# VH-VL binders against Protein ImuA (imuA): the designs that were tried, part 28

Target 1, 244 residues: Protein ImuA (imuA), of Caulobacter vibrioides (b8h429)
Amino acid sequence: MEAGTRTPTPVLSFGEPSIDGCFPGGGLPLGGWHEVTGAGLEDETGAAPAAFVTQLIRGLTDRKGGAVVWVARRADLFAPGLLGLGFPAARLIQVRARDEAETLSLLEDALSTQGVAAAVAEAEAPDLTAGRRLQLACEKRGGFGVVLHRRPYGGRAGGKPRLVSGSASFSRWRIAPAPSGPPPDDIGLGPPRWRVELERCRGGRPGGWILQAQEAGHGPHPFRLVSQLADHDVAAAEAGRRFG
Short names: E, the ipSAE of ESMFold2; O, the ipSAE of OpenDDE; V2, 0.75 times the mean of E and O plus 0.25 times the DockQ between their complexes.

## First folded at step 14 (VH-VL; framework fv_guselkumab)

Design w4 (from u5 with heavy chain Q105S S106Y; at its last look DockQ between E and O 0.53; V2 from the best seeds 0.00; counts 0 for: pae E 3.4 > 2)
Fold by OpenDDE, look of step 14:
Order: C-alpha cells, then sequence, then structure tokens
Structure w4 (fold): chain C 244 residues (1-244), chain A 122 residues (1-122), chain B 111 residues (1-111)
C-alpha cells in the first residue's frame, strides 16, 4: 500500500486517562473500524451494545456534522431511544440489508460516501478479507466504522462469535448492561450504564470500566467513568466466556 | 509540492468526443480523491464528480450523471474527464482538484489544476 | 440557482473590512457540513482560502477569517488590499443532492 501524505490520525478522546491511555494515540482513532460485541443475551438483542455505540458516535457527531449510517438486517433500532441519549436522530440513515454480505458491502459504501460522519453495521463477523476492505474504506475518507456483532436470528448455543483473530479492526469491545444510578435531581432511573471491556486495541492494551452516559450539553465527552474494573474481574469474565 | 497539471485547451465541434487529463504529482496519487469542477464562461463553479484512483471508485453529481465519464490511470497518476458527444453548452473551463480532509472537517479541495478550456462551436 | 447563496458583489477601500455571506439550508450547512472558501484571482484557478469553516491553509494571511452559524457562513477580510480583488466562492456538501455545492460567487472590488 502506498503511504499517503496525510497528517497523523486524530482520535476521539473519552476524557478519561484510564481509558485513553489504553490507546497509543491517546484516544479512539478515526479513520478505522472497530468491533463491538454484547455479553450474554446482548449478543442477540444488541440493545446495550447498540446504545453504547450510539453514545460513542454522539461524541463524534457533536464535533462533526453529517449523516450516520446504520446498516442492519432487522429494522428494530429504536430511534426515540437514541434521542433520549441526545443523539441527533435526524442525522441517522437506517439501511436494511438482506444478508451478511450485503451488510458489509453497504458498510463499505457508507464509509466511502461523502457526508457520512460514521457508519455502523450489525453483522455476525467479518472475515479477514472483509476486515481489510473495511479498513481500506475507512482510509478513503477518514471514516469511523463500527461492526456491531449481533446474531439477529439466533446462533449456535454457546458458540463464540466469529471473532476474527488478527482482524484489521483497530479495537474490539464487549458491552454489557450495568445497573443505573439514581438521577441527580429526579426520581427514577439515571443515565444508562455499561460494563465496558476493551478486549483488544491495536498497539494498545486492554481495559475494563463501568461507564455512564454523559448527558448532552454537559461536555465534549460521551461517557463518564463510574469505576474501573479490576484486572481479575476482566480476566474472570474472559474465563467465564471460554467455559460458558 | 502537490501539483495537478491538466491537458491543454481544446477546440471541438458539436458531436465530437473529447477526453481531457489531469496529472498529479508530489503526493500519493492513489490515496486522494480527484474531483472535476466546471466553470462556464462568466459563471460560478460546479462540481461534476470525483474519483478515487486507488480503486476507481467514482461518484457523480446528479446533474452530470450520464453526461460525462470520469476515470483514472493510477499507473501514470492521471485522472480523466471525457465526453462521448460534445454540445455547445459544454463550452467551459474545467478544473481538476484534489480532495482533502482533516478528519474533523468535511472534504475540501486543497489543490487545483490550472484548468482546461474547452470550446465547442460549429 | 446556486444551492448556496452569496451576494453577487462587494466592495471596499484599502484597509477596510469586508464580509461575504454564504447562506445555505438544513440539507447542507444546517446539517453540520463544513463550509470552505476559495479565492479565484482573475484568469486563474481557484485557490483554497479557508477550510473547515475557519482554518487557514499555509500561506493564507490571518486577515482572512471564516465563521459558520446555523445555516450560514461568512468570510471576513480585514485590512483589504488591492491584491484581494477576486471572486470568492463558498463550498459545502448537500445531503439532498448527494454532492458538493458551491455558492454563486462574490466579486470583490477594491476601490
Amino acid sequence: as target 1 above (244 residues)
Amino acid sequence: EVQLVQSGAEVKKPGESLKISCKGSGYSFTRYWIGWVRQMPGKGLEWMGIIYPGDSDTRYSPSFQGQVTISADKSISTAYLQWSSLKASDTAMYYCAREAYDFWSYYYFDSWGQGTLVTVSS
Amino acid sequence: QSVLTQPPSVSGAPGQRVTISCTGSSSNIGSGYDVHWYQQLPGTAPKLLIYGNSNRPSGVPDRFSGSKSGTSASLAITGLQSEDEADYYCQSYDSSLSGYVFGGGTKLTVL
């Protein structure tokens, strides 16, 4: 591949040193694609991971205009819920795909299209070739891509998601829901919380956190750190996945 | 230094075909989009289309879709704009331009060719 | 006519401040797409003047500045000089047209 004469890739900072420090550039790099998976039932429903991705993308779209393309085989994305997180739902373009191959193809196209700030695809797992194509697509326009791993029609009970070892993705995340705290000035459930595990980061290191959604208008960062997971907790979770 | 050098002025008759060129140098040609912009005499700038020489991914303005063909030969770092059948209304200056971005800003044209004047008259 | 609206002409005396407006809509500037500005001297190709609403490329004097708000953008030129006499174009992206869009251009005359 010919090296372009481009400036270093900027990053999306989480605003938390414990998170940003896991990345070689001090944040989530733009111009690449990332993998997000759900834990347990979230692997099928994808609600918590989707909300996490939405919040992440909000951090980007707060700074960058343009459309967000969401590719899925099912039309079950809850747009009003995204608004609740402060996401500009009017900027969301939902695209229906027929199968896995089309899903990935549409993601590539979206990443290569003018005026797209970010693109998300709900897919089972891209293979190495697909991953490389996604990376190339990201490099064409400095796009931000997310593959949300999901089994929309069920899968092999207990089967590991086809996590492509050595994939071209920059990072891989595992997302689970976490209990919400009380709202500061209201009765009810506070902002959503996630158990967030960074499983892999190119040139970086893994980590685990409880993150809470940062409300729109309360700063440039989409998340607030609630707590950091102990290394043993992350390891235990990984072990549980291997034997569960 | 980034340079885009376009082919010379053309004088054609209606119905003739034409292919003009834009050669890039001073950068990785396959890693940047090249756009074409029309400027009719005494008028403003009009985006026509754009091509990624790395894989020949090509996008057109709806106004120019089917009217022209944009292509590239990455082996010689050259982009092309061509007509199968020229019209008098195609008389204009045509610029090629390199598309750039800084990740946070959407796309702009940071380098321009000197332009190719195309005159179509009977 | 043009998707982005510019005044056809503006004028100013040397040393003065002039402003060129660029008015778009919800499908372009209003959608968060950045505005860029180009200077076209008589008989020459356009040159990038401002990118990303307010950034100056190397070699562009700081007397040129850009801003964006809502569905509009503005180019300001302070300390107007004779060499600033040119056509100026704003540019953005329009989602409804799926393409880049230019303003109609503004002819700046230095009196």
Scores: ipSAE 0.540, ipTM 0.815, lowest interface PAE 1.3, mean pLDDT 89
Fold by ESMFold2, look of step 14:
Structure w4 (fold): chain C 244 residues (1-244), chain A 122 residues (1-122), chain B 111 residues (1-111)
Amino acid sequence: as target 1 above (244 residues)
Amino acid sequence: EVQLVQSGAEVKKPGESLKISCKGSGYSFTRYWIGWVRQMPGKGLEWMGIIYPGDSDTRYSPSFQGQVTISADKSISTAYLQWSSLKASDTAMYYCAREAYDFWSYYYFDSWGQGTLVTVSS
Amino acid sequence: QSVLTQPPSVSGAPGQRVTISCTGSSSNIGSGYDVHWYQQLPGTAPKLLIYGNSNRPSGVPDRFSGSKSGTSASLAITGLQSEDEADYYCQSYDSSLSGYVFGGGTKLTVL
């Protein structure tokens, strides 16, 4: 092997040129942190963005050992949902934080800890300094971090939604649920689907898609592409305006 | 070319202090974890602990917590293993080793020092 | 004590195949952590032989191979040569100990 050279940041390919082509490295960079937010009315329920993050992380952890740390001020709310998506309970560490500062501190600690493959925190957007700390923590272990922007805590009474500003994250995603069709020859519910928008990617371009969950071991990628959204809709979102 | 060069063999008496060194070259010293591994005479390899020289984040095996101190001086690209009071049972070969930066397979040591023999006799 | 169990010794004649087992538990190999192998020739430092279960570093001949299944791993050496006489160690990560773990080592004797 080539000694003395630190390898480039690895990527997680989605297996779809329309998605992978948005990233300068040909896939979602690992060893860094990303932002995920909900859109529309689903913000109050909070399930679709968290489920998307869980499916993404499972795609990573299907290939890599280690724990996944999930930090929230009400962490108990998503354990049953994560197990329902097939995420292995033995690898999940759920941590309850007391406030936003502790949430981000726990995320930083988890990302720099050996034995941790990925970490998620349910928090507001980190400021520039906090974001740089998260990136440094990811670089120590090649960890994968996600800040899931949610209101799991009821402290933002009557306020305007916080406008998204520039950050040190590699990418920012906006997630909404999408209707699933039934399985062929079946009346029941099909696999989960999401409307997925890549609002910003460092050194890359925005994009939008309808993605469907792919079962573990049924393909090399966590999602199956259902359709691509029009560039007009995605470009408008990337221009800095976000619909609630 | 990645190299880890350790300090020379040591002969000590019980109760003496000792600090041995491991100098890294040919790579970015502050961006790789450095581990220490003990090999007692006629025995196998034992992981003692690991340090990230960039911020001195240090982790110890439970068997070695409180028994040794691992440190680094990033200004001279050097990691250290230190005893405040040696015991005869500390007689062993001590290796430093660099952890590879490999996202998919890491937790392995891709470069090893030549070893430092520490003999503690009374 | 070693968390990973290896046979204390194995032997084979030149040209033969030998295997060295490495048995772990649910807190290490069984949790999906990779197994790595090191060769230690007499009087020398360990050298990386196999990483990530089955990958060979540059300069390691293809007669060395590794595999992992369940809670165990195996190092196979084919076409044994006298210079293969060494100690061999497996290594992984253990979540219960929050640390790296080595096997107890296997002495390979040739002829």
Scores: ipSAE 0.381, ipTM 0.732, lowest interface PAE 3.4, mean pLDDT 83
ESMFold2 (binder alone), look of step 14: mean pLDDT 94; pTM 0.961

Design w5 (from u5 with heavy chain Q105S S106H; at its last look DockQ between E and O 0.01; V2 from the best seeds 0.00; counts 0 for: pae E 12.8 > 2, placed apart)
Fold by OpenDDE, look of step 14:
Structure w5 (fold): chain C 244 residues (1-244), chain A 122 residues (1-122), chain B 111 residues (1-111)
Amino acid sequence: as target 1 above (244 residues)
Amino acid sequence: EVQLVQSGAEVKKPGESLKISCKGSGYSFTRYWIGWVRQMPGKGLEWMGIIYPGDSDTRYSPSFQGQVTISADKSISTAYLQWSSLKASDTAMYYCAREAYDFWSHYYFDSWGQGTLVTVSS
Amino acid sequence: QSVLTQPPSVSGAPGQRVTISCTGSSSNIGSGYDVHWYQQLPGTAPKLLIYGNSNRPSGVPDRFSGSKSGTSASLAITGLQSEDEADYYCQSYDSSLSGYVFGGGTKLTVL
């Protein structure tokens, strides 16, 4: 099976040099798939990671029309929340999967389907073979794929997702919620913030940041950089995960 | 240069089977989708279906699902459109076309075959 | 009936500007799907004229331009020439039909 990639892939820029500089092309390339995981309890609930992914995809869909396919085993995606982030809910197609295998199969199909801007699947962990198939699916139409690692029914003992080592994924992210700041013109909580760790990037380097959701219409980028995590903070977090 | 060369005109009777071909050259045949488009006499364009020769992934228009079969032989860079039983209403020009994209744009057809005229009459 | 609606014909004199509309719905153009345009000269196969709403492929003169807004798209031809006499088709994708959709076509006559 031959890949359908034709030319060097364009990138989705974060608009922040400290982030974009981690990627060889100056941003997240299209025509590939990415892994997103939650930190701690977020591995089960997936709320923070899902919101992050939604915001990321919004950045893409602001520039490219078409449907967003979201594949999950549970029908617990909070659509109103996504709308609150400025995501056009009318473009969201939720697909229910019966099991892990079907989840990945549906993701592959979505990525190969005309009219799909991006596809997300909530899965426990694709293996190397599945990862390769996902990459091939992305290359068929230059699709943007995201595997949101989630253990909706409890995970293996030890709580670590079976991350695909040496997989065909372009990048791997770990997402945790972060305290929100005050809203600029209102009372209450400001836009959501995330502790974002880029754990792996093909041909690139890891990094860590506190990112805030950029409001729709306030620029071309879906995130605003709040702060950059120190290297030791990222390392400490990794160490904590290894021994926790 | 990208070229799609289709098989010659066909004159058939109702009930007969037919398979027309589209040969691609000047590019990696297995890396681009090939679509089929029907144009009835004096009418507009109608998308029929599309195939990815690399793995033979095939998608059909709902209107043409079950009416035709699209296939490909990547070894000779050729896509096919076939009928098991032709009808008079199948009389039309049939085009094959290469699908393209630029990542930020949705998919379009950037290269077209010269067309194959199929005439079905008693 | 075509999913995308085009005027059946338009005409103009050499040097004039003409526009061809393409009207869709919420399930196609309104869903954010791009509109592409094809030119079909008499007795020939269609040729890509505009892709991604407003992009010209190599070899297409800049007097051809495309735009999209809401549920509609438009092809504009400035400095109309005799060689522009052809049928023009818009194309997009419809989520409800799960497939590519074309306009009914517009015959452009150069007077």
Scores: ipSAE 0.710, ipTM 0.861, lowest interface PAE 0.9, mean pLDDT 90
Fold by ESMFold2, look of step 14:
Structure w5 (fold): chain C 244 residues (1-244), chain A 122 residues (1-122), chain B 111 residues (1-111)
Amino acid sequence: as target 1 above (244 residues)
Amino acid sequence: EVQLVQSGAEVKKPGESLKISCKGSGYSFTRYWIGWVRQMPGKGLEWMGIIYPGDSDTRYSPSFQGQVTISADKSISTAYLQWSSLKASDTAMYYCAREAYDFWSHYYFDSWGQGTLVTVSS
Amino acid sequence: QSVLTQPPSVSGAPGQRVTISCTGSSSNIGSGYDVHWYQQLPGTAPKLLIYGNSNRPSGVPDRFSGSKSGTSASLAITGLQSEDEADYYCQSYDSSLSGYVFGGGTKLTVL
């Protein structure tokens, strides 16, 4: 029983009932994987999805420590953006993959590795079989996985809609930038904001919010709720709809 | 205002080639998939395939793979459907349609061209 | 044989409610793929009527509604009007065919 755990699955709480209430366990499960993509046109989304993921896993690593593995296929890995959000370079392991199959294999390996708190891969989409392997890898060490949907061959994130679906992920998120309104004394220093949509959550409900980054060391949660988006209320009246 | 304007009706003989067009306006042409749909006389709608003009990513229904060519010229906001050798069974109405999406990631054909009637006589 | 099965025709009197079924399988509607509905008036192109199972685009009257359950979807038309006489098609995605599929179509006749 040296490494055996009998505890309930831990979660990452947002600290807001309107957000946490969307999840059956009251937060995003650790030991699971999630999908993140840009909302709308690629040139309007920019780096916002990657920055959102960075903030999300920063909240986890601030609490638990451990390494973050970030797998990309292009030389434009988001390392400078991670450093700009205060993510420590010593905890970041950057990995470059040569193709989609290697990307997913490296993500699976990272999630199975002792000392890796979270792993992110920039990939187009895993199929159901690959997604189930990712889930098993997450369960082995309790790792937190993210597939960040980007065009690895010179495209921008979130621009072209997918034709197919089928995912073993716990949740799927759509992210866009939102305007910050810096105070006059802090011009150019305002925390990032995102328009955040939870499109699908296993056993839960969709939702939408404007979230603001919580700076490192300013509390246990990665985001501050700015507002709740009204149009998610229309969708929440329907039973567990899947988008194909 | 989103508009899809298709080329005019065609009367052809078996064995001839044909390329029909679908010109999009009133939106960012390269940001939306354009699909092609066949309707044989007195029959229902059949999805033939779809193209993303931004990078020319093209997908075909298995029934139409190798039977037609779907292409686009983004510089003039135009999608095309092409046959190298028409058959009498290609007699049908052909529609182009834009696949829209919304914030909730629904994908649906929200705007349709007026149709191009292709008649292959003999 | 259409992948999505619709009745070939349905009729109703003005003011009544009619429904049009769209029956799929585990590779399409049964896997949770969205169902969309299109109206085709005689001699015209199809027009979007319902998307994402139950959403009405701008300009579509609230007497049109859609629903989905299990492997089937349904279009309901209440307060039937003579202008509703048209062909109606459901559409979804099918993973076994790796593409979009339409139902065979339903001709609605207003008596």
Scores: ipSAE 0.000, ipTM 0.467, lowest interface PAE 12.8, mean pLDDT 80
ESMFold2 (binder alone), look of step 14: mean pLDDT 95; pTM 0.964

Design w6 (from u5 with heavy chain Q105S; at its last look DockQ between E and O 0.49; V2 from the best seeds 0.00; counts 0 for: pae E 2.1 > 2)
Fold by OpenDDE, look of step 14:
Structure w6 (fold): chain C 244 residues (1-244), chain A 122 residues (1-122), chain B 111 residues (1-111)
Amino acid sequence: as target 1 above (244 residues)
Amino acid sequence: EVQLVQSGAEVKKPGESLKISCKGSGYSFTRYWIGWVRQMPGKGLEWMGIIYPGDSDTRYSPSFQGQVTISADKSISTAYLQWSSLKASDTAMYYCAREAYDFWSSYYFDSWGQGTLVTVSS
Amino acid sequence: QSVLTQPPSVSGAPGQRVTISCTGSSSNIGSGYDVHWYQQLPGTAPKLLIYGNSNRPSGVPDRFSGSKSGTSASLAITGLQSEDEADYYCQSYDSSLSGYVFGGGTKLTVL
């Protein structure tokens, strides 16, 4: 369908060839929506995935003005944590949703709204129809949308969230926490690290990395590459998910 | 070339209804938002609202919410601004403008109609 | 009583440099929203002059430049020419008003 973009949709570069090379455009496609899920218990708590998404969006908002809309059914977003990552909290608009349908509806509306740089929704996996609607919403204003997959209420008994395979999403990510390294100039825990798996990329290829949060002002990119996961590690993780 | 052509000047009396038009050409009409901007005589620009012709999604300035109706007919690439009951204070130049963006640059108006002068007097 | 504040008028001689300020607040420019500029020649519709704080559309001379800092933006015109005599408007977005906002406009007179 028709997009209201004047020029081709830009990409958000990670500044790492091993990551950017997974995307056909040399970076994370904008003007669309992305799926992010947590590994293990993070699928419920969503802390690590949420932090990852926040860091990603910070990278975007460093270059683009506008509000960030965060839609959730629970008011458990840790705002101080976002600030700790250097996210401009003043630009954050938290919206409470009553149910899954409203969550997605609010996300669509946010993506279609003036002055919104990015929109995040904590939701279960959207179906194909919802995915298409999200894509259309993104195309209206070149919006950056993220569906943060959470099952805050224990989810449906017996099934992994049906991530929409072949959906209108540009990418799908799986996020787990990783041990932090020591801070370079301080005592304590260094910046957060994530085990990041790109499970699917439209027109691209999957990949896996350990990424560390890059502090604001320390570079143009929100992440620093710590290490690249071996292909077998990614495959093993996938296999474990299939049989777990 | 992108063009927005607006309907001609209108002279009306208070209480009358009015619908002015803005026809787009030279681009995919359904793919771009069309905004309306008011300029009262000797005054500045005021954003009134905006519509996405593709699905008729319409957003209004709070100041103009309920005061006017913005609509579009995508079949003829035309956007509309209408009043149910004009007031003398509605006397102004009205511009339609195409909204543009390149993602990194927040939304702006890259193409403007020539304007429609609306005069409301008893 | 515009949300964005501009000087009502500025003037300069041909060849000079002039600047037009646009002052906002924490709910608009200060919230990271970009500032755009429009030129309105006498008796004509506005024309996009600067978008995204400092970008020039095709056909706009490089003697026009824009910048943004904090809650304010500025339009600079170097090598002022007689044809630059016009009204200039800044535009941004205001989160508190949930809408686009314009400055009050600045009349530039070329002496």
Scores: ipSAE 0.367, ipTM 0.762, lowest interface PAE 2.0, mean pLDDT 89
Fold by ESMFold2, look of step 14:
Structure w6 (fold): chain C 244 residues (1-244), chain A 122 residues (1-122), chain B 111 residues (1-111)
Amino acid sequence: as target 1 above (244 residues)
Amino acid sequence: EVQLVQSGAEVKKPGESLKISCKGSGYSFTRYWIGWVRQMPGKGLEWMGIIYPGDSDTRYSPSFQGQVTISADKSISTAYLQWSSLKASDTAMYYCAREAYDFWSSYYFDSWGQGTLVTVSS
Amino acid sequence: QSVLTQPPSVSGAPGQRVTISCTGSSSNIGSGYDVHWYQQLPGTAPKLLIYGNSNRPSGVPDRFSGSKSGTSASLAITGLQSEDEADYYCQSYDSSLSGYVFGGGTKLTVL
């Protein structure tokens, strides 16, 4: 019989100890939201952050039914990347928002709505109040949320400092493309690869890796580890430590 | 121990209002969705709607939208089902049920109230 | 009729095996939503019997088992006993209705 307290939050593991060990629960908690950004200007990183998110979401939805909601202000091609990974079109809901406030409101609504397995919004970093509302929405159904950071193409966003503490998100990730290796006997390039940096994780530690997409049906996890980056180089700017 | 205790049986006439209750105990009442399920005499189970007592977020089956009101008072850990004007066809057993918090397997009810029989006859 | 289709009744002798089918569609079971099963003994509230297609809560004997394939699910009961005589309901979620959906119920008679 279930007790009066909720069971421990389930996680989405990467299947790699060097990655999963960064999180206090051994993986990304379900029932929370995460931030993903590109490692440079949008023109330089292209679709790599969105592609990383689509690969991660495919891993989740291989195990859970329901819709994926993708909210954006522009009709970009990033959400259809799930279709290229074999995600059923009938389970993808694309929503266009008029402005930043509506984008975050639609994400909040999706995360609290029954039948939704995961939701992604292309937005600038939410303020602490908006982030708290997103967390409460995730907690209502154990939903999995992602804010994919986008900035206006022709201009620099307003002077917001980078978040260093007190964020309502569970984790913040920085993604860049990485060169794929040529597979033997294949005419094309190998599977996609990403340079993946975990900049901040609530109750955990940062890290960095080169990850490669894992084909559906070739294991329970969406990525395989190609290499681990030097943790001190990746993490030093985010780690707080007092000496003396 | 998780318990859902419903109010007692009701006998009403068409056109009257009614509010029945479901009191939860043994768990964090504001952190679980509570659903209402109708069972007409000799018939199966029908989902009517669901509420999250923490913020009163309420969702209705299309068949029951506008026919009933679902609400909660978190200060006394109680959910409610209300009619403003009962019909004879509202004669049924009504159950409240708590939705399990389980991301990988969602949308099931792990604890049920004992039921409230509502009889509407002239 | 009901969104999920169950046979109206099944029967079996003590000690035998029966199955109860639950047929859905592309908007519920076919969209990957799990199937759950409830037992309703005569004169009582429903009780969770199987959740997440095949998981038994504590206290449910292992002679009850569930499975899902395609747009259909099945509850199997082995070693039938007289106390198994009850109504059985499957339940899932339906995205087109945005709601929880039950099967019409199956009355199990133990001969």
Scores: ipSAE 0.567, ipTM 0.790, lowest interface PAE 2.1, mean pLDDT 84
ESMFold2 (binder alone), look of step 14: mean pLDDT 95; pTM 0.962

